# Ledger of designs, part 23: VHH binders against Deoxyribodipyrimidine photo-lyase (PHR)

Target 1, 134 residues: Deoxyribodipyrimidine photo-lyase (PHR), of Oryza sativa subsp. japonica (Rice) (q6f6a2r38to171)
Amino acid sequence: GPVVYWMLRDQRLADNWALLHAAGLAAASASPLAVAFALFPRPFLLSARRRQLGFLLRGLRRLAADAAARHLPFFLFTGGPAEIPALVRRLGASTLVADFSPLRPVREALDAVVGDLRREAPGVAVHQVDAHNV
Key: E = the ipSAE of ESMFold2; O = the ipSAE of OpenDDE; V2 = 0.75 times the mean of E and O plus 0.25 times the DockQ between their complexes.

## First folded at step 13 (VHH; framework vhh_7qbe_3)

Design z4 (from y6 with A95R T99L; at its last look DockQ between E and O 0.02; V2 from the best seeds 0.00; counts 0 for: pae E 10.0 > 2, unsure alone 59.2 < 65, grease 31.1 > 24.2, SAP .74 > .668, placed apart)
Fold by ESMFold2, look of step 13:
Order: C-alpha cells, then structure tokens, then sequence
Structure z4 (fold): chain B 134 residues (1-134), chain A 115 residues (1-115)
C-alpha cells in the first residue's frame, strides 16, 4: 500500500530528510508515495500573527504547485490533523511517515493520530523523523 | 493569478431575500463578505473560518444573514433574508483579509433593496 508523508514541520520538497525517508520506503516496497498537510484547528492558529499566517498560506500554494509539477500527489486538508487517519485508510496506505515537532500542541495531535491508527488500522507502520537532529 | 468571482446580486424588494455566491481559486484560510454602501467605507458583514466553519456576523445582520462554505467546491455563500434598504451596497467576497496580500478582494456584486 502507499506510503503517506505527513508534513508537520519541514514544509518543503527539497532537502527534506523525512520526505527522502518516505520516498525510500515507497521505493523499497514498490509502493506509491503521497504527501499530506493538515492545517491545525483555528483556535491553535489564532495565537499566530496574521502576517505569519499569510506567509504560510502563500507558501502552501507554492508547495502544491511544486508537487503538481513533480507529479507527486499532494493532499491539503483544512479540517485539521484528524483528517490524516481518514486519508491513510482511504488510500489503503501501509506506512505513515511524520515529521517530529517539539511543540506540545503538535505532539498531542500526532499522538492522537497515532492512537487512532493503532485502534483502527494496526497494520499501518508509523515512522517519526527528526530532520533537525540529523 | 488568484481570483474571486462573486454572483447573485440584483434588485430586490425590502423584506425579500437574495443568495450571494463566491468561488475562489486556490487555497484560502478565511473567507467572508464585506460591503460598501454609498459614500461609506467598506464594512465587515460575515466570515467563516477554514477549519470547523466557525462563523462571525456584524451586529447589523445577525439573525437575517447566514454564511456558509462548500470546501469541496471552494465556494462561499451568503443567504440574505429580511432585506432592508440599509443593506443596499456592493458586496465583496474576501479571502484572508488583514494579511499583506494585494488580491484578497473580489470585484463585488451590487445589491439594491427598494422601498
């Protein structure tokens, strides 16, 4: 089944160790690779400055265009991290690769997603990669 | 090229209803409606967030207007009921307002409420 890379921290296609790891897993199993980004719920984002949010949104538009140019499936979700387990199940994915983030709200969301997958799709492997501690 | 396309404006009798729609290209964080009456500054009408559909309304339209969004179609709606003469304005669809981005406004659609 497909390998899904869940972008959390390193929001780029180039020089992305977690993406390279996911691509390696996909190649080793002769499986497709997809990239997913899920925006966090509004209450969390309200703590961010509006100018920072504008840069994020423009960056995500560029990222989607870059992925399309490389024929790399890219899924952008606006309903938050809870959409990631649904995507994994919908694609029949065998593996979820996730970025590491030290931020508490992100860690809690990741734990909830992993918990969901362990309950409802226990055969899915989960890999967490910390590209910043290379 | 980012684009916001409004439609649904027109002439309507006081007490009547109109439904405005707006289709956006590309991803949007927030969407909303603003309006500009004759000789007035553009004012906020309603907004809906991208995440869970949280809504906010100007006091002048609460209970009469309903904002909604179809994320699959990337389309924003404004159902306007019990229209009053003071609702006469050009209505603008907006995305991600308050960010330093030149193209967050649509071209507008005129609503005229008679009698």
Amino acid sequence: as target 1 above (134 residues)
Amino acid sequence: QLQLVESGGGLVQAGGSLRLSCTASGFTFDMGWFRQGPGKEREFVASISWDYGSTYYADSVKGRFTISRDNAKNTLYLQMNSLKSEDTAVYYCARDWGLDEEDYWGKGTRVTVSS
Scores: ipSAE 0.005, ipTM 0.180, lowest interface PAE 10.0, mean pLDDT 77
Fold by OpenDDE, look of step 13:
Structure z4 (fold): chain B 134 residues (1-134), chain A 115 residues (1-115)
Amino acid sequence: as target 1 above (134 residues)
Amino acid sequence: QLQLVESGGGLVQAGGSLRLSCTASGFTFDMGWFRQGPGKEREFVASISWDYGSTYYADSVKGRFTISRDNAKNTLYLQMNSLKSEDTAVYYCARDWGLDEEDYWGKGTRVTVSS
């Protein structure tokens, strides 16, 4: 099945080791690669100011454009990380790759997603890659 | 690992100017400046987009502050002119949407504007 890269930290495709890892896995199994990004709800944000959100939105637009240019399916979830397991199952993904984030809310979200997959999709492999320290 | 280091702060008289710098490790993204004055919450100051260089400013600094970047140097700048006492704050640079984790923020640089 496809490989899903859940982008947690770096909103970029270039020089992304987690993506490279995911791409390698996909290639090795002759499977498609997809990228997913989930918008985290409060209290992940310091404040709910429009201009702060603008950073994220503009970044996501660029990310989406880059993904399109690379012919990578890109899934954006505004409902939060809880939507990731459903995507994995919907795609019949064999592997979820997630980059590491030092943020506690992100780590908790990752743990929740992994927990869900272990219960609902035990055959899915989960890889965590530290994209910043590789 | 992303590292943000602000510099350029100091003491300046009202009406004076300062230029802040922020050195960012790795790729440059949409970048912005925030500030936190005494007894105040952290607030948005200015931002510049990576793709188009579009700039946005808080109303309180429009016409006085200019945000710019040097991608070759991985450096973000904030030119602050016509400084006011109300501009007194610790100034922070940020890459993204205001995460509340300390690791995504620099130590800040203090700007003090005296009357």
Scores: ipSAE 0.012, ipTM 0.271, lowest interface PAE 9.2, mean pLDDT 84
ESMFold2 (binder alone), look of step 13: mean pLDDT 76; pTM 0.783

Design z5 (from y6 with D51L; at its last look DockQ between E and O 0.42; V2 from the best seeds 0.00; counts 0 for: pae E 9.3 > 2, grease 26 > 24.2, SAP .829 > .668)
Fold by ESMFold2, look of step 13:
Structure z5 (fold): chain B 134 residues (1-134), chain A 115 residues (1-115)
Amino acid sequence: as target 1 above (134 residues)
Amino acid sequence: QLQLVESGGGLVQAGGSLRLSCTASGFTFDMGWFRQGPGKEREFVASISWLYGSTYYADSVKGRFTISRDNAKNTLYLQMNSLKSEDTAVYYCAADWGTDEEDYWGKGTRVTVSS
């Protein structure tokens, strides 16, 4: 089934080693590749930081346009990391590739997603890769 | 690139209602309405976030205007009730404002409230 790249750290399609790894897996199995980004909800409730939020949103819009130009399915979720297992199940994905992050909230989110997949889609392989080379 | 197209402006009696629409040609996060009255500076009216649908209103319109958004249609709405002559302005749709270089604006739709 499809390979899903869960973009956590780097919001770019170029020079992204985790994306390259996911693309390699998809090519090796003649399977589709999709990219998913799930917004962490708490930082986006801080309305006083309009300039910083605007920069993030511009980056995500550019990313979505770049993905569309490459005919690469791109999924953007507002429900946080819990949306990722549902996407994996809906697509019948065989593999989830996730960015590495040293941040505790991100590691805890990844652990929760992996736990959900082990319960509900145990055949899905999970790879954690650093987008800044490995 | 991203385009915003407003519609729904017109002439309305004081106390009446109008609904403005704004359709975006692509993905946006926050959207909102600004207005510029005769001889005045452009001012914020209302905004809605993409993430939780959180809404924010200028004090002058709070309780009378309702902003809403249909993400499936990429369309922003402003329901304007209990209109006053002071609401007469060109209403602009805006998206993803953070700096002037990052902001997207529509051409505006005119609302005239007659007494």
Scores: ipSAE 0.011, ipTM 0.209, lowest interface PAE 9.3, mean pLDDT 78
Fold by OpenDDE, look of step 13:
Structure z5 (fold): chain B 134 residues (1-134), chain A 115 residues (1-115)
Amino acid sequence: as target 1 above (134 residues)
Amino acid sequence: QLQLVESGGGLVQAGGSLRLSCTASGFTFDMGWFRQGPGKEREFVASISWLYGSTYYADSVKGRFTISRDNAKNTLYLQMNSLKSEDTAVYYCAADWGTDEEDYWGKGTRVTVSS
């Protein structure tokens, strides 16, 4: 099945080691690659300044454009990380790749998603990649 | 970069209803409706925020207008009920306005309410 890269930290395709890792896995199994980004819930975003949110939005728009230019399927979820397991199941993905984030809410979300997959999709491999310490 | 396209405007009798739509070419955090009547300045009508899950209305339209959005379709809506002649204006869709960076505006759709 396809490989899903859940982008948690860097809003970029270039110089992204986690993406390269996911791409390598996809190529090795002759499977499609997809990128997913989830906007976190209100409590996390409410602490951000308006200008920071603006940066986030512009970054996502650029990311989407870059993905399209590379013919890379890109999924943006506004409902939060909780939508990631459903995507994995919907695509029949064999592997979920996620990069590391030092932010506690992001780590907690990752743990929740992994827990869900372990229960509902135990055959899915999960890879965690530290894109900044490779 | 972001494109906004309004639709749904037209002629309607006082007391009637009309539904406006605005399609965005991409995701936005905040979207809203503004309007400019004949000989008047552009004024705020309604806004909706994804981040805060809140809606805001001008006093003149409270109870009559409802703003909503479909994120899956990147579409903003304005349900206008109990329309009055005073509601006659060109209605503009806006996104991420009021920031120090970028805001986006549609070309507008004309709403005419006849008495």
Scores: ipSAE 0.014, ipTM 0.281, lowest interface PAE 7.5, mean pLDDT 86
ESMFold2 (binder alone), look of step 13: mean pLDDT 84; pTM 0.857

Design z6 (from y6 with F27W; at its last look DockQ between E and O 0.55; V2 from the best seeds 0.00; counts 0 for: loop humanness VH .146 < .165, pae E 7.1 > 2, grease 24.4 > 24.2)
Fold by OpenDDE, look of step 13:
Structure z6 (fold): chain B 134 residues (1-134), chain A 115 residues (1-115)
Amino acid sequence: as target 1 above (134 residues)
Amino acid sequence: QLQLVESGGGLVQAGGSLRLSCTASGWTFDMGWFRQGPGKEREFVASISWDYGSTYYADSVKGRFTISRDNAKNTLYLQMNSLKSEDTAVYYCAADWGTDEEDYWGKGTRVTVSS
């Protein structure tokens, strides 16, 4: 099945080791690659200044454009990370690749998603890759 | 960068209803509706936030207008009920206005309420 890269930290496709890892897995199994980004709801965004939120949005717009230019399926979820397991199941994905984030709320979200997959999709492999320090 | 396209405007009788739509080419936090009537300045109508979905209305439209958002479709709506002649205006969709960031505006859709 397809490989899903859940982008947790970076908002770029270039120089992204997690993406390269996911792409390698997809190529090795002759499977499609998809990228997913989840926009965290409050209170995570509440701690950010308006300008920071603006930067986030512009980054996402650029990310979407880059994905489209590369013909890379890109899924943006506004309901938060809880939508990731449903995507994995909907696509029949064999592997979920997620990058590392030092932020506690992001780590907790990752753990929740992994927990869901372990229960509902135990055959899905989960890889965690540091996109910055590989 | 961000494109906003309004639709749904038209002619309606006083007391009638109309639903406006605004399709965005991308994601935004704050989205809202403004309007400019004949010989008047552009004024705020309603807004909705991304994170809370909090809605805000001008006093002149409270209880009559409802703003909503479909994030999956990147579409903003304005349900206008109990329309009055005073509601006659060009209605504009806006995103991320009033910030240090770049704001975006649609070209507007005309709403005419006849007595």
Scores: ipSAE 0.019, ipTM 0.320, lowest interface PAE 5.3, mean pLDDT 86
Fold by ESMFold2, look of step 13:
Structure z6 (fold): chain B 134 residues (1-134), chain A 115 residues (1-115)
Amino acid sequence: as target 1 above (134 residues)
Amino acid sequence: QLQLVESGGGLVQAGGSLRLSCTASGWTFDMGWFRQGPGKEREFVASISWDYGSTYYADSVKGRFTISRDNAKNTLYLQMNSLKSEDTAVYYCAADWGTDEEDYWGKGTRVTVSS
């Protein structure tokens, strides 16, 4: 089934190691690849001013246009990370690839999504890509 | 790029109701309605936030207008009840206004409220 890459941190299609990993998994299984981004409520690292949110929106729109130019399915969700398990189930995905993030709200959301999938779609493989080593 | 298309305008009698729709061709953050009456400046009517659905209304429409958003359809609605002659205007759908980036506006839909 399809491989879903859940973009959490690196909002780029070029030079994105987690995306390359997901693409490799999709190619190895002759399966489609899709990219998903789920907006968190106003992030704790950003001031909740409309100017700063405008920059986020421009970046996400550029990313969506880049994905369209590459014919890469790209899903933007405004309902937050809870929409990721529904996408995985709707697409019949076999694999979810997610970035690692050191930020507590992001880690908690990822844990919740993984927990949901383990309960409702236990056959889905979950890969977390961690760029931090020690 | 992002396009906003309004519909639902028309002629209605005072005291009547009308529902406006605005469909976005892509993802938006905040959406809202503005209007411009004859010889007047464009004014804020109502808005809805993307994440919590918080709504805001101009004082002149509170209790009469209701804004809502269907995320699955990328569609914004404005339910206008108890319409008055002063509500006569071109109503514009807007997205992500008031940022330091480009604002997005529809072409507008005309609403005329007659006696």
Scores: ipSAE 0.013, ipTM 0.286, lowest interface PAE 7.1, mean pLDDT 79
ESMFold2 (binder alone), look of step 13: mean pLDDT 81; pTM 0.822

Design z7 (from y6 with T99L E102Y; at its last look DockQ between E and O 0.51; V2 from the best seeds 0.00; counts 0 for: pae E 9.7 > 2, grease 30.7 > 24.2, SAP .737 > .668)
Fold by OpenDDE, look of step 13:
Structure z7 (fold): chain B 134 residues (1-134), chain A 115 residues (1-115)
Amino acid sequence: as target 1 above (134 residues)
Amino acid sequence: QLQLVESGGGLVQAGGSLRLSCTASGFTFDMGWFRQGPGKEREFVASISWDYGSTYYADSVKGRFTISRDNAKNTLYLQMNSLKSEDTAVYYCAADWGLDEYDYWGKGTRVTVSS
C-alpha cells in the first residue's frame, strides 16, 4: 500500500530527510507517496498570536503549491492529528512516516496516532525520522 | 488558491427564511458575508471569527440573521429570517487567510425577496 508522510515540524519539501525516507520506502515497494499536514486544535494553535498563525497558513499555502508542482498528493486536515489514522486506513497505507518535533503537544499527538494505528491497523508500519538532526 | 463557493440563494416571499452556505477549499481565519443589491454598493452583512467564534452584524440585519461556521467542514452559514425586500441582493462569502483582511471572495449567490 501507499506510504504516508505525516509532516509534523517542517513546512517544506526541499531538504526534508523524513520525506526522503518516505520516498525511498515508496520507491522500494513501488507504491504511491502522500504527504499529510494537520492543524492542531485549541489550545495549541491559539497559543500563538494571529500574526504567527498567518505565517503558518501562508507557509501551508506554499507547501501545497510545491506538492502540486511535484505531483505529490497533499492532505491538509483542519480537524487535528486525530484525522491521520483515518487517512492511513482510507488509503490502505502500509507505512506511516512521521518527523520529530520537540513540542510536547505534537509528541503527544504522535503517540496518540501511533496508539490508534496499533489497535485499529496493526499491519501498518510506523517510522519516526528526525528531519533536522540527520 | 483558496476557493469559496456559495449556495442556498433563491426566491423567497417577504417574511420568509433562507439559509446560505459557503464551502471553503481549505482552512481560514475569519469569515464573513457581504451583499450587493441592485444599484447599490457592496455592504457588510455579518462576520464570524475562527478563534472565538465572535459574531458581528450590520444594524440592518441584527435580530434577523445568524452567522455560524463549522470549522471541521470549512463551511460558513447564514440563516436569514424575516426577510424583507431590502434584503434582495447577491450575497458573497469572504475569507481571511491571515493578512488582517478578507483575501478571498466567492462568486456570490442571488437572493430575491418578493413582496
Scores: ipSAE 0.015, ipTM 0.325, lowest interface PAE 7.1, mean pLDDT 87
Fold by ESMFold2, look of step 13:
Structure z7 (fold): chain B 134 residues (1-134), chain A 115 residues (1-115)
Amino acid sequence: as target 1 above (134 residues)
Amino acid sequence: QLQLVESGGGLVQAGGSLRLSCTASGFTFDMGWFRQGPGKEREFVASISWDYGSTYYADSVKGRFTISRDNAKNTLYLQMNSLKSEDTAVYYCAADWGLDEYDYWGKGTRVTVSS
């Protein structure tokens, strides 16, 4: 099944080692690759400064356009990280690749997503890649 | 690209009511309503902040207009009561998308208040 890259920290298509890892897994299994980004729930967004959120959203619009130009499926979710397991199940994905992040809300979200997948889709492999260390 | 589509404009007699809607094609920060009357500059009417939903109104509409937002539908509303002839204008929906100013605008919906 498809490989899903859950973009968390490195919001770019170039020089992104987690994305390259996901692409390698997809190629090795002759499977499609998709990219997903989930905006964190409104309480987290409410703690971020307006200008910081503007830079994020502008960057995500550019990434979506770049992905479209490269014929790379890109999924942007506004319902938070809980939408990631649903996407994995809907696509019949075999693998989820995720960035590493030191931020506690992001780590907790990743743990919750992995826990959901262990219960609901135990055959899905999960890879976590720290793009800053590779 | 973010799109804003207004609806709900029309002809109404003074003292009447209209409800304007604006649907956004995606996530936005602050949203607001502006209007441009005949021969006038575009002016602020009402806004609702992204954080906590604080509302702000121009003095000329305070107490008569109510702004609200349904985030699940990405829709902004303006309930306009006790309409006056000076409320005649094209009403524009606007959204702040990260530059601390309204960067995105709809094409407007015309409101005409007759005596």
Scores: ipSAE 0.006, ipTM 0.221, lowest interface PAE 9.7, mean pLDDT 80
ESMFold2 (binder alone), look of step 13: mean pLDDT 85; pTM 0.872

Design z8 (from y6 with S54D T99M Y104S; at its last look DockQ between E and O 0.70; V2 from the best seeds 0.00; counts 0 for: pae E 9.5 > 2)
Fold by ESMFold2, look of step 13:
Structure z8 (fold): chain B 134 residues (1-134), chain A 115 residues (1-115)
Amino acid sequence: as target 1 above (134 residues)
Amino acid sequence: QLQLVESGGGLVQAGGSLRLSCTASGFTFDMGWFRQGPGKEREFVASISWDYGDTYYADSVKGRFTISRDNAKNTLYLQMNSLKSEDTAVYYCAADWGMDEEDSWGKGTRVTVSS
């Protein structure tokens, strides 16, 4: 099944070690690769100023265009991290790759997503990649 | 490379109604309508926020115009009722305005209100 890379910290297609890892897994299993980004709920966004949010949005639009040019499926969700398990199941993915983040809210969201997958899709392999050490 | 395309403008009698539409080619946060009348600077008309759909209106249109958004279709609407001659303008769809030199604007749709 497809490999899904859940983009958390490194929001770039080039020089992204977690993406390279996900691409390697997809190639090794002759499986498709897809990238997903989930915007955090408004409470997390309220700590960011409008300029920071505008920069994020413009960056994500450019990233989506780059992915389209490379024929790489890119999924942007506005319903938060809870959308990731649903995508994994909808695509019939065999693997979820997530980047490691030192930020506690991000780690807690990742742990919740992984927990949901362990309950609802236990056959899905989950790889957490620390881009600092890869 | 966000594109905003407005439609629905035209000639309308005073007291009449029009519905404007704006389709976005991608994700946006806030969306809104601005307008520019003859010889005037572009002015705010209405906006709708991304997070909870809160709406805001210029005093001159409050109670007569209604903004709405269909996120599934990436489409913004402006229902304009009880139109007045001072509503004559080119109406522009906008997204994420006031953010670091990368505001997105449509090409505009002309609304003419005749008396």
Scores: ipSAE 0.011, ipTM 0.180, lowest interface PAE 9.5, mean pLDDT 78
Fold by OpenDDE, look of step 13:
Structure z8 (fold): chain B 134 residues (1-134), chain A 115 residues (1-115)
Amino acid sequence: as target 1 above (134 residues)
Amino acid sequence: QLQLVESGGGLVQAGGSLRLSCTASGFTFDMGWFRQGPGKEREFVASISWDYGDTYYADSVKGRFTISRDNAKNTLYLQMNSLKSEDTAVYYCAADWGMDEEDSWGKGTRVTVSS
């Protein structure tokens, strides 16, 4: 099945080791690769200034454009990370690749998603990769 | 890069209803409707936030207009009821105003209310 890269930290495709890892896995299994990004709902975004939100928005738009240019399916979830397991199941993905984030809410979300997959989709492999380093 | 396309405008009799749509080419935060009538300045009509879905209305349209959005479709709506002749205007869709980047606007859709 497809490989899903859940982008948790950097809003970029270039120089992304997690993406490269995911791409390698996809290629090795002759499976498609998809990229997912989840917008965290309040209160995570509540503390952000409008300018920060603007940067986030522009970054996401650029990310989407880059994904399109590379013919990578890109899924943006505005409901938060809780939508990731459903995507994995819907796509019949064999592997979920996620990068690391220093933010506690993001780490907690990752743990929750992994927990869900372990219960509901035990056959899905989960890889955690630093987006900045191999 | 963001494109906004309005639709749903047309001719309607006073007291009638019309539903406008605005499709965005991508994700947006705040979205809203503005309008510009003949010989008038562009004015705020309604807005809706992404985070809480908070809605705001101009006093002139409160109780008659309803703004809503479908984030999954990147589409904004404006249900206009009890239309009046003074509602005649070109209605513009706007997104993400007040951000560090330039405001995004559609080309507008014309609404004409006949008496």
Scores: ipSAE 0.018, ipTM 0.357, lowest interface PAE 5.1, mean pLDDT 86
ESMFold2 (binder alone), look of step 13: mean pLDDT 83; pTM 0.853

## First folded at step 14 (VHH; framework vhh_7qbe_3)

Design aa1 (from x1 with F27W Y52S; at its last look DockQ between E and O 0.02; V2 from the best seeds 0.00; counts 0 for: pae E 16.4 > 2, grease 24.4 > 24.2, placed apart)
Fold by OpenDDE, look of step 14:
Structure aa1 (fold): chain B 134 residues (1-134), chain A 115 residues (1-115)
Amino acid sequence: as target 1 above (134 residues)
Amino acid sequence: QLQLVESGGGLVQAGGSLRLSCTASGWTFDMGWFRQGPGKEREFVASISWDSGSTYYADSVKGRFTISRDNAKNTLYLQMNSLKSEDTAVYYCAADWGYSEEDYWGKGTRVTVSS
């Protein structure tokens, strides 16, 4: 099945080691690659300055455009990280690749998603990649 | 850059209805409508939140206007009922205002309400 890269930290396609890792896995198994990004609820974002939110928005729009240019399926979820397991199941993905984030809420979300997959989709391989340490 | 295109403006009699549309070239977070009447400053009309779908209205349009969004079409709507002469204005579609120094605005669509 497809490989899904859940983008948690590096909001770019170029020079993204986690994405490269996912792409390598996809190629090795002759499977499609997809990228997923989940927006956290506004209460989480409200703790940040508006300037920071602006950077996030512009970054995501750029990301979407880059993905489209590369014909890379890109899934944006406004409902939050909880939508990731459903995507994995919907696509029949064999592997979920996620990069590391130092933010506690993001880490907690990752743990929750991993826990869900372990219970509901035990056949799915999960790879956590520190994109900054590769 | 995000492009916003409004449509649906026109001439309508007082008490009449009109539906405005705004098509975005891509996905957005918050979207809303503003308007600028003759000799007046631009003012907030309505907005819809991306995360909860919560709607917000200016007091002057509450109960008469309804904002809605079709995410699949990247389209924002403003249903305007019981229109009044004071609703006459150029209506602007806006996206993600206040998030950054760069606000996204449409060119506007003119609504004229005749008595």
Scores: ipSAE 0.015, ipTM 0.270, lowest interface PAE 7.8, mean pLDDT 85
Fold by ESMFold2, look of step 14:
Structure aa1 (fold): chain B 134 residues (1-134), chain A 115 residues (1-115)
Amino acid sequence: as target 1 above (134 residues)
Amino acid sequence: QLQLVESGGGLVQAGGSLRLSCTASGWTFDMGWFRQGPGKEREFVASISWDSGSTYYADSVKGRFTISRDNAKNTLYLQMNSLKSEDTAVYYCAADWGYSEEDYWGKGTRVTVSS
């Protein structure tokens, strides 16, 4: 089934080891690759300044344009990380690849997504890639 | 490489129904059906998005044909009702696969509608 790369931390298409890993898995199984980004819930972002959010959103728009130029499906979800398991189930994905992050809110979101997948799609492989320790 | 295999074609009486299937050897993004009648150019019939959220139909088949997909089975369907003699054609399955700019095509399945 498809490989979904859940972009959490390394928000770029070039020199992205997690994306390269996901692309390798997709190619090996002759499966599509899709990229997904889910905005965290408002409580998680309460400390963020508007300017920091502005940089994030502009960066995501650039990433979407770059992905479109490469014919790489890019999904931006505004409903939070809980939308990731729904995408995985809807696509019948075989693999979820996620960035590793030491930040507790990100770890907790990843744990919740993995828990959902264990209950609803237990056959899905989950790979975490630490781009900062490759 | 992605392989697409159509099935379900055959001889059917006008007014009848057929369901075409297209099985992909792997996951695909958008999929669609095209057809080529005798002495005609290939023409668009119907397409469906990856999530089944958007469907598109040629005017000549609207209300008679229904496209659907089952992503768990990697299968695309075309339900063809109220068939007419002008629906006689070889029907081709086509798919996008995110690593290539070109679409992938099946070898086709023949549909013949008799009067």
Scores: ipSAE 0.000, ipTM 0.146, lowest interface PAE 16.4, mean pLDDT 78
ESMFold2 (binder alone), look of step 14: mean pLDDT 83; pTM 0.844

